# VH-VL binders against G-type lectin S-receptor-like serine/threonine-protein kinase SD3-1 (SD31): the designs that were tried, part 7

Target 1, 127 residues: G-type lectin S-receptor-like serine/threonine-protein kinase SD3-1 (SD31), of Arabidopsis thaliana (Mouse-ear cress) (p93756r25to151)
Amino acid sequence: EIQLGSKLVVGENTLWVSNNGDFALGFFNPPGLLNRFSIGIWFNSNSIPYDQRKVVWVAGAGVVVSDNSSYFELTRNGELVLFDSLLGVPVWNSKTNRFSVSSALLRDDGNLVLLKDREEIVWQSFG

## First folded at step 1 (VH-VL)

Design m07 (framework fv_gimsilumab)
Fold by ESMFold2-Fast, scan of step 1:
Structure m07 (fold): chain C 127 residues (1-127), chain A 123 residues (1-123), chain B 107 residues (1-107)
Amino acid sequence: as target 1 above (127 residues)
Amino acid sequence: EVQLVESGGGLVQPGGSLRLSCAASGFTFSSYWMHWLRQVPGKGPVWVSRISSDGSSTTYADSVRGRFTISRDNANNTLFLQMNSLRADDTALYFCARDLTYYDILGRGFDYWGQGTPVTVSS
Amino acid sequence: EIVLTQSPVTLSVSPGERVTLSCRASQSISSNLAWYQQKLGQGPRLLIYGASSRATDIPARFSGSGSETEFTLTISSLQSEDFAVYYCQQYYNYPLTFGQGTKLEIK
């Protein structure tokens, strides 16, 4: 489980992973783009060939950030925010500040969920 | 065939500088994240630095941050490591390695490594 | 940082034997583990990634298993060219870290 205040920073190369390790959430460099990073979820299963790992979800339909100090954060107000540090602005957020979010969880099925009272799903990445 | 060939190592005094090169061939160099790693004989490899495919994003191990600079020349398929303020504990065989990942900037392992170039920091 | 501990440090074996090498992580790394083979005077060669996926051109006698904190590399029928040092590596978090290695020696 991901706690309020948790961050992923492009340059730190950290991941949030599902409990069974089959899915990872983190930054990646979209193919063909120069100095652009998206936040996404991909199959991290050891049964999937490395050259065929596929991103299954991206924040904001593939919005990008511009540098290695940019970050993805579960804020204290319960929002998932993708912040471009070079531009100094958030480029995407989940808009869940009114949902009483207590934590986030990357489920074993690859669904990123925001939880109220650590039980109730109030937002999810699966559309 | 994928090949990585390191050069530029040598004997240098503490506080000195060296620039390492890694010549890549047999693949589209500009499409891959690249890493530098180092190894002391009889010990496991130690990760040093990482650079994005376009050269804009870099990450460093805590022990080398501020002293080492990773860079690349995609036109000439060459990776560089500029090493400044060298210390005795920087003595190692230095390897360049290709990042296995396409979508993931963390790295999933290194599918190809060079043969290494030795760096000795000693008075 | 995540510490990887390999066992045994040295293993003396004969060709044709089944060998099992272990790697233990100081914290859960899910399946984010690779195995490498290194021969004297050469850079490491990737054998396994994702704990159990064989890399390109790696013989079927090499297999990996495990998850969380406990991982194994198995060589089902050791060949003469397999005498080398083997390293595990985690890519769960930066800094990327390697184990201290297991050396396979001829009995």
Scores: ipSAE 0.007, ipTM 0.538, lowest interface PAE 9.8, mean pLDDT 85

Design m08 (framework fv_gimsilumab)
Fold by ESMFold2-Fast, scan of step 1:
Structure m08 (fold): chain C 127 residues (1-127), chain A 121 residues (1-121), chain B 107 residues (1-107)
Amino acid sequence: as target 1 above (127 residues)
Amino acid sequence: EVQLVESGGGLVQPGGSLRLSCAASGFTFSRYWMHWLRQVPGKGPVWVSRINSDESSTTYADSVRGRFTISRDNANNTLFLQMNSLRADDTALYFCARGYTYGRDYYFDYWGQGTPVTVSS
Amino acid sequence: EIVLTQSPVTLSVSPGERVTLSCRASQSVSDNLAWYQQKLGQGPRLLIYGASTRATDIPARFSGSGSETEFTLTISSLQSEDFAVYYCQQYNSWPYTFGQGTKLEIK
């Protein structure tokens, strides 16, 4: 599980991965955009070149950030936040601050879920 | 064909500085993330630094952070590594390498021949 | 930091032989493993990525297999130009790390 306070930072090439390793969540550079990064989930197959990987979900329908200090965080108040450090503002938010989120989990089917009491799904990427 | 040619290595005393260059040809340089790696003879390569396609993102190995600066000139297809406050343990053959993906680095599909850097009193 | 251990350190073989090189990771790297060939005076050349996918223009005699912590590179019929040092590299966890290498030399 992904704990409150966990963060992905542009440029660090770190991932949140499903338990079986089949799916990954991380930053990627959308083709044709310079200096722009989105958060997405894709099937984590190393036999597929990165530019041919199918992104199955993207935060905010493809919202981008523009700085190597920008980050995606599961905040301590239970929100998923995509923060653009150059602009100094969050550009996307799950809006789950009143859902009593205890953790996040990237499930083996590629669905990112936010959990209450580490068991109840209160938000999901696929719905 | 893809080619990467490093230059700028040499002998320098501890505390000194060197600037390495990597001339790229045979591909659209401005689309690729680029890396510097180094290798001590008889040992495997060690990653040093990375820069994304438009220079907005740079990352450094802990051992060189604050001393080395990676940069690029997309108009002239050139990658640079400015090395300051050099130490004896920076002695190595320095390679530039291309990241395989356009937006994320996994492995290095093309490397240069390397330029030697020796830091000795 | 993930440590990659390659074996053997040195292998003495004749042209025409099948050779197998091993790479072991200190923790799981899934299939996020690449293999490189390095000849004296040259930079490394990418052979395999994703544990088993052959890179562009790499001869069919090179193949990779394995997952998690145990990986192998096989050269099915060794040619004279294959005498070199071979390195594995993981890209599952940052920083990306390389093995210490296996030197393939003439018997």
Scores: ipSAE 0.000, ipTM 0.532, lowest interface PAE 13.5, mean pLDDT 85

Design m09 (framework fv_gimsilumab)
Fold by ESMFold2-Fast, scan of step 1:
Structure m09 (fold): chain C 127 residues (1-127), chain A 122 residues (1-122), chain B 107 residues (1-107)
Amino acid sequence: as target 1 above (127 residues)
Amino acid sequence: EVQLVESGGGLVQPGGSLRLSCAASGFTFSDYYMHWLRQVPGKGPVWVSRISSSGSTITYADSVRGRFTISRDNANNTLFLQMNSLRADDTALYFCARPEYSGYDLGYFDYWGQGTPVTVSS
Amino acid sequence: EIVLTQSPVTLSVSPGERVTLSCRASQSVSTNLAWYQQKLGQGPRLLIYGASTRATDIPARFSGSGSETEFTLTISSLQSEDFAVYYCQQRYNWPLTFGQGTKLEIK
């Protein structure tokens, strides 16, 4: 489980991974964009080269960041935020600050979910 | 321990061809983009080409496009640069380099080989 | 293409000294700048990326600063193994470009 305050930062070698390892969430280069990064979920098979792994979800439908200190964070108020350090502003937000989010989970089916206290799903990437 | 070893450089006449190889070890080669760069002694490196993990995405510097071909053999952990129609200004030490992260390419290089020299002279 | 200009071209220094190397970009690269160290017969070694983040296993005496068009690499107390050529690099636009280098040599 992904705790409040957890970050993925462009330029750090970190991913959020499902319990069975089948899916990963992290930064990637969108096709045709050499120095831009999006946040997404892909099927993380060891038999498939990284650049051929199917992205099954992307935050903000084409939103990119272009600075290596940009980050994706589950904030302490319960929001998923994609922050562009070049612009100095969030470029995407789950808008879940009223949902009493306690944690996030990348499920074994690739669905990223935000959980309320008692593990109730209150937001999901596939919804 | 990560290691990159270039080979295949030499002396050729203008218009000639050379094939460079880069043998990679100590990491999962098939997870990384790979790059070729070149350097004239006393000057900074110049980017030449890059190839994605599977080989499906390839980019070239304008000065070499149409003459050089980058390729890779993931089964044998080897990166290649086929150089055709060589010119005097292609004379340089050629390096292969690995970007810092598996899976995506930030365009910063954490490991380089020691280089293989290419001299194009009549 | 973005041109990076480094200064000075050559710097003669003694061990223990604090040295600063400059890199100027022909247009803004935000913080998309790295520094490399290169010794004779070797490929470059990544020191700093993102203008100010030290790469893995790089000693604390190396630090980077700057943004936009003006960048600095600082070595707080020069060691004997630090005599080398230093290059800056931008990744803001393709093609990737490097500066012409600053050579640190023994005074």
Scores: ipSAE 0.019, ipTM 0.682, lowest interface PAE 7.3, mean pLDDT 88

Design m10 (framework fv_gimsilumab)
Fold by ESMFold2-Fast, scan of step 1:
Structure m10 (fold): chain C 127 residues (1-127), chain A 121 residues (1-121), chain B 107 residues (1-107)
Amino acid sequence: as target 1 above (127 residues)
Amino acid sequence: EVQLVESGGGLVQPGGSLRLSCAASGFTFSSYWMHWLRQVPGKGPVWVSRINSDGSRTTYADSVRGRFTISRDNANNTLFLQMNSLRADDTALYFCVRDNYGSSHYTFDYWGQGTPVTVSS
Amino acid sequence: EIVLTQSPVTLSVSPGERVTLSCRASQSVSSYLAWYQQKLGQGPRLLIYDASTRATDIPARFSGSGSETEFTLTISSLQSEDFAVYYCQQYDSWPYTFGQGTKLEIK
């Protein structure tokens, strides 16, 4: 479970992982783009080569950030934000600030959900 | 009348294991997230682990992930912390703590007295 | 991680005085700041959360203020039972950290 205030930073190469380890959420370099990073969810298997990974979801239809200090954050007001630190602006936002989000969860089926009152799904990556 | 009573602390050698327990009373235990925090004398508290109300979700501090397991028994109002591969830097007073549910998560409204854990050779 | 710096480290005061304790964050924590009181041999007691909201059963003499990086806890008329260590805690950014504490002692 992903708490309010949690961040993934491009340069730290960290992931949010489902409880069973089958899915990962993190930064990746989209094919054909150099030094550009998108945030996405993929099936997390050592049997699948990096260049053949199937990304099941990407934020903002594949928007990119430009540097190693850029981050993806579940903010305290309950939004998922992709922030480009070089440009100094958010490039994507879930727009869930009024949904009373308490946490996020990357489910074992690969669906990233935002939870109200720690249990109710109020936003999901597959929706 | 809320009470949290920790037990199971003690002296262990590095690489050893220890299981902490917390007996809760005076509130509906199954309705609350529960936490473990630890404190070295003279220092501020440090958050260790959280479990949700039904036990289906857990989170851990980076320093203990893979070594510690938080669990709960709602039928007996008991919280547990299984500590494996203990290190000298795990030495602390360990607190069983209730989440400030319905107000702001990750603020801590009731704490036990703490149980001391010393990891030394 | 966000570092919380509390000042002063130790403050000697007499009952009846107004006391103000400071907590400074290394980066903005909005209003997601809590205050705790800890007496020797006891676990901490929650006093204030969301910078200014008083917790259940906490006396009205305790108040919190501030936002972003600068926060204060005020005790309007210090009582004998208020001599303790006070900690601030931020819960804006993971990991959620505590300050080093301010000790109130009898003058």
Scores: ipSAE 0.000, ipTM 0.541, lowest interface PAE 16.9, mean pLDDT 86

Design m11 (framework fv_gimsilumab)
Fold by ESMFold2-Fast, scan of step 1:
Formats: structure tokens, C-alpha cells, sequence
Structure m11 (fold): chain C 127 residues (1-127), chain A 122 residues (1-122), chain B 107 residues (1-107)
């Protein structure tokens, strides 16, 4: 499980990985854009060539951040926030601050879920 | 096709300077963080320095801080290491390496050069 | 700095054998651990990163496992080209550090 306060930062060695290792969530550089980063989930397979790697989900329909202090955080109030440090503003938010989120989990099927009381799904990436 | 080629090593006196170069080809150099590492025969690699994709952030091992400067020229796909105030214990084979910056912010170094030897002796 | 200790220092094995190499960290690195293969006269070759993710074009016989402070690299059926020195490396904290290496020798 991913605990409240957990953070991914552009340019740091941080990933959220499913228990079986099949899926990873982290920053990636979208094709055709230099020095722009999105948050996504991808199948964590090194058999896939770089130019064929694809995300199974991307935050905010592919919104981007532009520097290496930008971050993705599960905040203490239960929101997933993608923050652009150059602009100084969040560019995407799960809007789950009223749902009593206790943790997040990247499931073995690649679905990122936010949990209430460590059990009830109150938000998910795939729906 | 993807490759890194180091150059600029040689024999220098203690207190001298050298500038190492690493020529990148076969990939979009400006998308990747780059590292310099060094290795003494029979021992493992030792990390020396890192530079991020646009050169705005650099990090150094304590033993070289203040003496070495990492830099990059993204227009010409070249990484540099300026080495000043060289000491006998800087003697090593110097490698440049690419970190996989495109996916996951992982710092697994997936491409390395062949190395350029630096010998510092009196 | 984080110290990585590899064991054994040297291992004599025959082709076809299953080989397990260990790496212990002096403090937690979570999953920020990579494995490299180095042959004489060559730079290191990335095998595994993120403790368990196989790098591009690395044969399926190589696998990594572990987290926190205890990590293993397994070669399920050793081939003649696998005789080399293997290093673990952490990228959790600066400075990045490598283990002292495990040398695989032919028996």
C-alpha cells in the first residue's frame, strides 16, 4: 500500500509498483514532447522496446509538468495531486478530499485505487 | 546504434587538469540524465557525478566536490567532466552512462561507454 | 553512505546450474537497486533495475528479487557467456554506491 504523504518527484528514483511487479506508476516523457512529463501507469515489461512502450492510464488526459521538482503526491487530505513546480500550481487532482481516503494501492491488474478504511474503493484510475 | 564514447583521458601530474568528453549517438540525448563513474582495476564502479536532462541540476560525490564540474551540450549531444586539482587517487577508468529518464524516473544506467583512462602520477 | 555487501565474493559453477547471488544494504533502499554484469575490458551491462525489473534485451534466465535491505539475482540455467563479475548498485541516496562484486568462475 501507498500511504498518505507519499510522493513521486520528476527526476528522482521513485515508482509505485504493483505487488507482483507487473505494473508501474510514475513519471514518463510523452512521445514528441521534450522535457515534459506526465503521470501514467504502464505494463512493467523490459521485453517492450522503448518506442513501443504505452501507458494503460494517464492522469488528466495527459496533462504535463515541465521541471524536475514537479511531483505527484497522495496528500494528507486524501487527494492525488500532480503539481507543476515551474507554474507553481496543481495541474490535476483526483478531487477525493471528501472521501476519507486512508491509502492508495496499485493493483496487480494495473488499476490505481484509493481506499477508505484500507478496504473500500472510493476512486479508481480505470473508471 | 545507441552508444556513448568517452575521450580526453591521459597521464597528468598531481594538481593538473583534464577535460573528459562523452559523445552520445542513436538516441535523444536531451531526454536523459547522465552520469560519470570511475573504476579501478579489480574493484567495482564508483559514482562520481550526475547531471539532469537540461543541465539545471548537478550532484557530486564528496571526494570530487569543488574540484570536478559536470556539464552538457545538448545541441551537440556531448557530456563533459572538467577535472581540476587532480590527485593520485583520481586514477581510474572513467565511464559515462545514461540513466533511463524517459520511463519511471528510474536511474538504472542502461547504456555505458567503454571508458577513458586517467592516470595521475608524479 | 549506504554500503552494499555482496556474497559470495567468488562462485565456481558449471554451465546449466542455477545460481543465486546476494546483495545486502546497510540501510533500506526500498526497491532502488540495480544489477550489472561486467566482462573483462567492457563497461557494465544493466541486467535488472527496481530490484526485479529486467532491462531491455536481457535473457529471461536472469531475475531479481528482494526489497529494503536484502536482494538476490538468480540465473536459472547458467550459460557459458554468463561468466563475469556481477555488481549490485543502489540509487536511493546520494552518493550512489555499488557492491564489491561477485565473480562467477567456470568449475
Amino acid sequence: as target 1 above (127 residues)
Amino acid sequence: EVQLVESGGGLVQPGGSLRLSCAASGFTFSNYAMHWLRQVPGKGPVWVSRINYDGSSTTYADSVRGRFTISRDNANNTLFLQMNSLRADDTALYFCARADYVWGSSEGMDVWGQGTPVTVSS
Amino acid sequence: EIVLTQSPVTLSVSPGERVTLSCRASQSVRSNLAWYQQKLGQGPRLLIYGASTRATDIPARFSGSGSETEFTLTISSLQSEDFAVYYCQQYKNWPYTFGQGTKLEIK
Scores: ipSAE 0.016, ipTM 0.572, lowest interface PAE 6.9, mean pLDDT 85

Design m12 (framework fv_gimsilumab)
Fold by ESMFold2-Fast, scan of step 1:
Structure m12 (fold): chain C 127 residues (1-127), chain A 125 residues (1-125), chain B 107 residues (1-107)
Amino acid sequence: as target 1 above (127 residues)
Amino acid sequence: EVQLVESGGGLVQPGGSLRLSCAASGFTFSSYWMHWLRQVPGKGPVWVSRINSDGSSTTYADSVRGRFTISRDNANNTLFLQMNSLRADDTALYFCARETKYYDSSGYHDAFDIWGQGTPVTVSS
Amino acid sequence: EIVLTQSPVTLSVSPGERVTLSCRASQSVSSNLAWYQQKLGQGPRLLIYGASTRATDIPARFSGSGSETEFTLTISSLQSEDFAVYYCQQYNYWPLTFGQGTKLEIK
């Protein structure tokens, strides 16, 4: 499970992965865009070339951030926030700040969920 | 002037469908989270559904989930509520409302700073 | 879901009076509470958010206070246009919920 305060930074090449390892959440370069990054979920397999992986969900219908210091964070207020560090603004958020979010979980089916009391789903990527 | 105008309400029989529209003007519609709420005369408002600024995230009240679908057309500044399998207890005045952009260290203040006049929905035989 | 109970249900008052309206939550909602005014044939008008912060263009005679489970809306020197129904709304927990309302009517 993903704890409040956890973040993914573009330049760190880190991922959040499902419990069985089948899905990964992280930054990727959308086709045709130089130095632009989106956050998404894809099937996580070493046998699938990076440029051929299928992204099953993207935050904000494909919004992008501009640099290696930009990040995706589960904030201590319980929001998922995509922050563009070059522009100095959040470009997307889940708006779950008052849902008593305790953690996030990337499920084995690829659905990213926000949990209240580590049990109740209060938000999900597969809307 | 900032304004929301609902339309599409009417009289329908149980099991029927209606599509409500909300026309927004006077603000950047694509930058705001939008909601549908309903109210029975003499009672307080009841939250029905919400949609984020780009339409990628939606949430529904338990009583309408699976029957109602919220959507938006940012190019035409319009919010929609598709209502299927209507029941007598869906009878109410339906409002669209704009969520405030107020936030501070405690998070966002999920209040409604602009409302329409409402469009009436009556479900009866 | 959080239940908000407003009191009194109806209050008969005269212009110029100071009125106090209460809203009680079934469990703590921190300071995440808003107040609305609704007149016949109109949608609600936001008065207060964050329990005590006045919304844009709201007259100074409206003030809010309280936290956790007990909240108050005060109208000092009631004006003729203030006769309406007042609702509280919590946004600390999902789903968002409203109180049943307090009706201010002419004495």
Scores: ipSAE 0.000, ipTM 0.564, lowest interface PAE 14.5, mean pLDDT 86

Design r03 (framework fv_rilvegostomig_arm2)
Fold by ESMFold2-Fast, scan of step 1:
Structure r03 (fold): chain C 127 residues (1-127), chain A 124 residues (1-124), chain B 110 residues (1-110)
Amino acid sequence: as target 1 above (127 residues)
Amino acid sequence: QVQLVESGGGVVQPGRSLRLSCAASGFTFSSYAMHWVRQAPGKGLEWVAVISYDGSYKYYADSVKGRFTISRDNSKNTLYLQMNSLRAEDTAVYYCAKDLGYDFWSGYSYFDYWGQGTTVTVSS
Amino acid sequence: QSVLTQPPSASGTPGQRVTISCSGSSSNIGSNYVNWYQQLPGTAPKLLIYSNNQRPSGVPDRFSGSQSGTSASLAISGLQSEDEADYFCAAWDDSLSGWVLGGGTQLTVL
């Protein structure tokens, strides 16, 4: 379970992972782009060879941030935010500030969910 | 704060065995691939082995295939290297290193954190 | 045996630009991204450049990487005395199903 205030920073190379380890969420550098990073979920299963693991979801249809101090955060007001530190602006937001989000969870099926009262799904990456 | 602490190095005779350990902290150990990399005295770095996050996939450098075995215990946040049939050319400082755990060939897999190393000397 | 080829040494004076080359083949640098590691005397290596040209947090913009065909290079502009170190390139090799590294380049700041 991902707590409010949790953050992934480009260049720190940290991941949020599902309980069984089958899915990972983190930054990646899209092919053909220099110094540009997207946030995504990929299939991290031991049954899939490394060369066949594919990104299954990307935030904002593949919006990018442009330096290694940019970050993806579950904010204390309950939003997922992708922030470009070079431009000084958020480039993507889940817009869930009114949903009473208590936590996030990357489910074992690869679906990233935002939970109310740690039980009710109020937003999801799949749809 | 990510920390990797190697142990188990020492002086051993040719043909003997030695087991190295790497204690990991500051990250979710069970979610990442882990590597062993070595450096012979006065020489460059040589990648030795990698193990997937769950231990199901392992790859080795040709120089150690059939002699070394990489393993991990996710419940104890510990990486291991079992070294059998040791040779003089295995003399090196052995580092454990953390991987991002994604797509080795695509460049998203790299050694983002390294331990301080443990010394193995194979000598008669 | 090093699979990737680097010059064994390089040198420069403070403020100079130096470039360290790394040569491989189609099965490694020609097909996969290149990473660079810096090893200061008496210390463990540290990640300097990843994915050909990306810098981790804390690495100055004086360090840059590039890749063309089966070769890669590391450039250090505004050379400083603290840059004196060994530099290693690395890439995945499809034929070997493993990581390969260069022999290292010892950079001396005169």
Scores: ipSAE 0.000, ipTM 0.531, lowest interface PAE 13.0, mean pLDDT 84

Design r05 (framework fv_rilvegostomig_arm2)
Fold by ESMFold2-Fast, scan of step 1:
Structure r05 (fold): chain C 127 residues (1-127), chain A 122 residues (1-122), chain B 110 residues (1-110)
Amino acid sequence: as target 1 above (127 residues)
Amino acid sequence: QVQLVESGGGVVQPGRSLRLSCAASGFTFSTYGMHWVRQAPGKGLEWVAVISYDGSNKYYADSVKGRFTISRDNSKNTLYLQMNSLRAEDTAVYYCAKGSEYYRSGTYFDYWGQGTTVTVSS
Amino acid sequence: QSVLTQPPSASGTPGQRVTISCSGSSSNIGYNTVNWYQQLPGTAPKLLIYSNDQRPSGVPDRFSGSQSGTSASLAISGLQSEDEADYFCAAWDDSLSGYVLGGGTQLTVL
């Protein structure tokens, strides 16, 4: 379970992972770009053969951020935000600030969900 | 326990070719970008090349473009550098270095091998 | 000549604070994070600072990094004799599509 205020920063090797470890959420560089990064979810388990590992979801259909302190955050007002620190603007937002989000969870099926009262799904990546 | 072990260095004549290998262990090789960095005797570090986690993206320093080819075999956890048309200025210790971020080529090198020496002399 | 500019040498006495500068341009330090590598005599380089100001596990807190505009600096407080080494800054360069490094700074502990 991912708490309000949690974030991933482009320069750090940190991931949000599902409980069974089969899926990971983090920054990756799209093909053709070395220092521009997207947020995505991919198959992460060693039980999945290499040729079957792939990105299953990307925020904003492939929006990218710079490598200069950019981050992905579950904000204290309940939004998932992809922020480009060089431009000083969010490039993608879940727009869930009025959904009473209490936490996020990357489920064992790879679906990222935002929860109200730690139970009710109010937003999901696989919508 | 990340380990990177370079091999294939040696003494070669100018204009010849040499292939370096880097055997990786202690991490999931197929999910990280890999780099080659070299250091001429008594000189500073010079970045040579990078390859993405899946081998689809490659970038090279201008000094080696058209002569060197970076490649990888994820089934063998091995990184390669094919060096063609070698010149005296290619004489250096060649380090294999691991990219820092999962699924990206990495903005920094979190682990380095001990290096393999390449001497180009006539 | 190196793309990033560092002083070729720096020195200090035990217990002092030493700062090593690294100057670049908008295509490298101005847009991308800076890393620092330490190379002890006769050894391979090791990561000292990443993402401008972060320390890997095992690096003492007396090492710190900072970045502003197109420049970065490495600060070593409480200088010790074992800090005698070469220090290199590095960053990705968008215009060159490659990593660039400074020429290195040889730190002498007097």
Scores: ipSAE 0.006, ipTM 0.556, lowest interface PAE 9.9, mean pLDDT 85

Design r07 (framework fv_rilvegostomig_arm2)
Fold by ESMFold2-Fast, scan of step 1:
Structure r07 (fold): chain C 127 residues (1-127), chain A 121 residues (1-121), chain B 110 residues (1-110)
Amino acid sequence: as target 1 above (127 residues)
Amino acid sequence: QVQLVESGGGVVQPGRSLRLSCAASGFTFRSYGMHWVRQAPGKGLEWVAVISYDGSEKYYADSVKGRFTISRDNSKNTLYLQMNSLRAEDTAVYYCARHEYGDYRGAFDIWGQGTTVTVSS
Amino acid sequence: QSVLTQPPSASGTPGQRVTISCSGSSSNIGSNYVNWYQQLPGTAPKLLIYYNNQRPSGVPDRFSGSQSGTSASLAISGLQSEDEADYFCAAWDDSLSGRVLGGGTQLTVL
């Protein structure tokens, strides 16, 4: 489970991974774009080569950030925010600041969920 | 199996031009960014250039800027390096390499066997 | 000169643990992932480590990577004769808008 205040930074070696390791959430450079990064979820198997990898979700339908200090954060207010540090602005957010989010979880089926009271799903990536 | 095969190397005189090719097979070439990396005899690896999957973005090492041009033809699954105004210090084995799908920071996960370029008078 | 600094040589005996250092700056190792490549004599380089500490399928777990600040290290435990090779670190450099590599470390298994 992902705690409020947790971040993924483009330039760091960090991923959020499901409990069984089948799915990973992290930054990737979309094909055709150098120095532009999207946040997404993919099937994370050592037996699956990159050219057979399936990205199952991408924030904002392919919204990108511009540099290595940009980040994806589960804020203290309970929002998932993709922040472009070069532009100095958030480029995407889940808009869940009124849902009393307590944590996030990347499920073993690849669904990223935001939880109230660490139990009730109040937002999901597959919606 | 995934393979990269370089060709076009040879012996050329200083000031001349040479074009290298890299033939890709076993993967969806159009979906990957590609690099050229060289290695002078008995020396380490030196990065030369990168090209995005669609050819819209390119970056070069300072040592080759203005002399070398990277390009690709996705319909032929082929990467190119046009080398102009060749100098003795360009003598090296030239490798093509693929960076990890969608992450140019990640790694060169597949390398070719290399093609030798010798610039001498 | 290479932008990333590695020792030119390293050595060990079979079964020993050896480490190879790689030093950079804020614009490369300090802000981007480190990769390590192995080059056996007469062959093309092969990816050993990516994302600072991840191993591709087929690379034994006795190879490991780490990164702290502007430096990185490759560790080889249980050293074997077939590990005799040149090892290179690499990272993207934001200031140069290009990939930079270390000068390479020639590992000799005594």
Scores: ipSAE 0.007, ipTM 0.554, lowest interface PAE 10.6, mean pLDDT 85

